VH-VL binders against q9h9l3. Designs and how they scored, part 41

Target 1, 176 residues: q9h9l3
Amino acid sequence: PRKMVAIDCEMVGTGPKGHVSSLARCSIVNYNGDVLYDEYILPPCHIVDYRTRWSGIRKQHMVNATPFKIARGQILKILTGKIVVGHAIHNDFKALQYFHPKSLTRDTSHIPPLNRKADCPENATMSLKHLTKKLLNRDIQVGKSGHSSVEDAQATMELYKLVEVEWEEHLARNPP
Short names: E, the ipSAE of ESMFold2; O, the ipSAE of OpenDDE; V2, 0.75 times the mean of E and O plus 0.25 times the DockQ between their complexes.

## First folded at step 13 (VH-VL; framework fv_nivolumab)

Design xb9 (at its last look DockQ between E and O 0.94; V2 from the best seeds 0.84)
Fold by OpenDDE, look of step 15:
Structure xb9 (fold): chain C 176 residues (1-176), chain A 122 residues (1-122), chain B 107 residues (1-107)
Amino acid sequence: as target 1 above (176 residues)
Amino acid sequence: QVQLVESGGGVVQPGRSLRLDCKASGFTFSSYGMHWVRQAPGKGLEWVAVIRYDGRYKYYADSVKGRFTISRDNSKNTLFLQMNSLRAEDTAVYYCAKGTYRYDYTGYFDYWGQGTLVTVSS
Amino acid sequence: EIVLTQSPATLSLSPGERATLSCRASQSVSSYLAWYQQKPGQAPRLLIYDASNRATGIPARFSGSGSGTDFTLTISSLEPEDFAVYYCQQSYNWPLTFGQGTKVEIK
């Protein structure tokens, strides 16, 4: 019912030294945490570094991965017109080579009331893992297998829901 | 605790079909990939198939590709294996196994069912 | 497919002794290697994953090591309940594959 989704992307390293962050997985969940989209994505360039310990991406995932251009189209279709919630979401949008309107973007890494609720400095950039543990008493990104973009997207949405009312009111008074 | 209970095994003739069920409990079924692994009598383990948490991705061993179909019903916490065109070499104990990593269909098998015996003989 | 070869086929030891099991891959599997224990009439049990991580509830006497193509499962001091068949399994690529197994039997 709410036109709000949360997104989380995993990136691998491409380019000569693997310094280019290329989209390799994207997960989108609705307000209730239901998965709307979850695909492994094949970058247009050769993968040099899977960054598995962080991304969770393995070569095995790329066997039938969705080509980037196709995946991008699918993802943009889902995001269009919605409030998009993410954590450090500029990285996701950069990897998608897409920029969502600022007025429709919510970045949980830059919400002072959220940090305050977690007893963190309001202007500090806290990790999703830390905020999730503090505010949701849940462990994410555990182990050495890498991140789960689905879990991270779900956690991001749940965190935002904690401050949604306050933050939306703030934004209404102070539109970006 | 995690529990996996297979059913549906039995004796069938070559060319026939059989469906195996695996009822899961003790974990969030809809968040994990599920596998079938089989073991012929007195032999080693052979991976058969995997299905992703949402059922959208499936992979099969070459030995069963085109004949077996893995599926799941998350609302019932149940994993299925439809086996068609059965052969004598399909005779084995079939285990359902839980994938180790949440929202991933790769990795290992951290929990197994007790297995169900499928015997294909004329 | 990636072929995993285990050695020895059979390992005869006494309780209290150290057991060393080998698993060799036909190509590199990085660290995506697991070890399972199977006792007669039972389903396999995960012992080690990612080459060296002990699964939940697994005693400290079990340890895994290795990377690339050569892996080792070590049981520092065999307990009576450790006599079983042990399988290695790779998760590097499709299809997932197992070794042929090593039987650890009582001398």
Scores: ipSAE 0.903, ipTM 0.950, lowest interface PAE 0.6, mean pLDDT 96
Fold by ESMFold2, look of step 15:
Structure xb9 (fold): chain C 176 residues (1-176), chain A 122 residues (1-122), chain B 107 residues (1-107)
Amino acid sequence: as target 1 above (176 residues)
Amino acid sequence: QVQLVESGGGVVQPGRSLRLDCKASGFTFSSYGMHWVRQAPGKGLEWVAVIRYDGRYKYYADSVKGRFTISRDNSKNTLFLQMNSLRAEDTAVYYCAKGTYRYDYTGYFDYWGQGTLVTVSS
Amino acid sequence: EIVLTQSPATLSLSPGERATLSCRASQSVSSYLAWYQQKPGQAPRLLIYDASNRATGIPARFSGSGSGTDFTLTISSLEPEDFAVYYCQQSYNWPLTFGQGTKVEIK
């Protein structure tokens, strides 16, 4: 069967007033949660705001970070032809300047059966932190040191596994 | 519960090499950055090197760059320090230290081994 | 590289007294500073990380404060086991660096 990966990204602020979100870390895990890719990425523009309390990115991480163009090529090579799972995944694809086929995209922020398992409104947009605590009894994004894209990608994959059989059958009957 | 055990210290002449090992247990070794920190007799602490959980990022103190190599084998829960071209100034107790943050290599050292003594003398 | 200067070099106090240790950085380290305790013949023990967070199992009498360049470790009421050397350490930039230590000794 088709290979499945989960992705999560962290962004920093570039451009005027730090308003532009630019990719600074990308983590990709396989179905078992093993890390396939985890790199700090140097944006092509000057970093204005590291956004560290959310991104977890510090100046230390940018030392010898992979330039964006090179990292993007590496990441897209991994994603091509695979089912890609993420949480609010359009933000990750936007930061990569990439659009993955909808038929191969799974967004845990928009899966009604997953919300139902969490006793949440079926069409609500639920945070990764909330779903992970509710359904996996696991705390992620703990403290004020920012998020871990590895931890978040792993949690995203585990959440998808909870509804994988049902949702894949639904998508087979209802192609996007 | 977390345990770090260093080995490989000893007395060597200047210019020779040693390899230090650090065997880890009681935590998921492959998720944490690992460090070497040394302390010369009667002196303070000096950070030596770090390696990220997966081995992809490494950094060294200037005093050891080009002479020391940090590495790890996650299948054996073991951290290594290869020390080449040893000098008298490298005489110290060498501590293996676990990084505080999962999936990061910045931060602090929440668990330490008991250390292994390296003496470099004629 | 970032130099951390600790003061005083030695602090002579009695059990039950309040100890105040200072760490000053040569440039801002934001809040990326830790404190360690080391007793003779032992490895250091993490007390405080990110300037003010107590590490696992550290008694409430230990507290840290400060940001930027000026940091303080406070021991509100010294116990006999607290007489040791204390080090600060920054994790703001490479290389990671320690202060030279403050020895807290019994008067």
Scores: ipSAE 0.707, ipTM 0.889, lowest interface PAE 1.4, mean pLDDT 93
Fold by ESMFold2-Fast, scan of step 13:
Structure xb9 (fold): chain C 176 residues (1-176), chain A 122 residues (1-122), chain B 107 residues (1-107)
Amino acid sequence: as target 1 above (176 residues)
Amino acid sequence: QVQLVESGGGVVQPGRSLRLDCKASGFTFSSYGMHWVRQAPGKGLEWVAVIRYDGRYKYYADSVKGRFTISRDNSKNTLFLQMNSLRAEDTAVYYCAKGTYRYDYTGYFDYWGQGTLVTVSS
Amino acid sequence: EIVLTQSPATLSLSPGERATLSCRASQSVSSYLAWYQQKPGQAPRLLIYDASNRATGIPARFSGSGSGTDFTLTISSLEPEDFAVYYCQQSYNWPLTFGQGTKVEIK
């Protein structure tokens, strides 16, 4: 069967007033939650705002970080031809400047059965933290030191596995 | 529960090499950054080196850069410090310390080993 | 390298008194500062992380405050076991650095 991975990226602020989101970390895990890739990524532009409270990225991480073009090539080799799971994954693909086929993309922020299991409105965009707490009884993104993209990717994969059978059947009947 | 046990300390002559081991138990070793911190007799704490949970990122204090190498074996829950070209100023108790943040190598040290004494003396 | 300067070097107090320890950074470390306690012959023990958060198992009498360059560790009422050396440590940038320590001793 087709291999499945989960991805989560961290972005920092570049450009005028730090308003541009640039890739600064990418974590990819396999179906069982084992880490396949986890690198700090050096944006080609000057970092204006580390956004550390959310990204978990600090100046320390940029030392020996992989340049964006090299990291992008490594990441795309892992993602190509696989089912890629993420949460609000369009933000990750945008930061990677990458198109992944919709038929192979699974976004846990847009899966109505998942929201239903969490007693949330079907078409609302619920946070990864909320869904993980409600459905897995696990706290992630704790504190103000920023998120762990590894933990987020692992949680995202586990959330998807809760609805995998019914959602794959839905997609087979209603192709994107 | 959490235990860190250092070994490998001893008396060595200047210019020689020594390897320190740190055996970890009671936590998921493969998920945390690990550090070495030293303390010269009667002096304060000095950070030496760090290694990320997967071994991919490392950083060293300038005083040891090029002479010391940090490494880990996650299958054995063991952290290492290879110390080459030892100097009298490297004389210290060497502590193995666990990083606070899961899947990160920045932060602080929430658990420490008992320390192992390294004496560099002619 | 970020230099952390602790003051005073020695604080002589009696049990029951309040202890106030200072740590000043040579440049801003935001809130990325921790405090450790070390007793003779023992490894250090984490007390406070991210300037103001108590580590697991640390008594409520220990509190941390500050941000940027000026940080304080307060022990509201000294217990006999609190007489020790205290170190601050920054995690803002490489290399990680510690202050030189403040010894809290019995008067």
Scores: ipSAE 0.820, ipTM 0.918, lowest interface PAE 0.8, mean pLDDT 93
ESMFold2 (binder alone), look of step 15: mean pLDDT 94; pTM 0.959

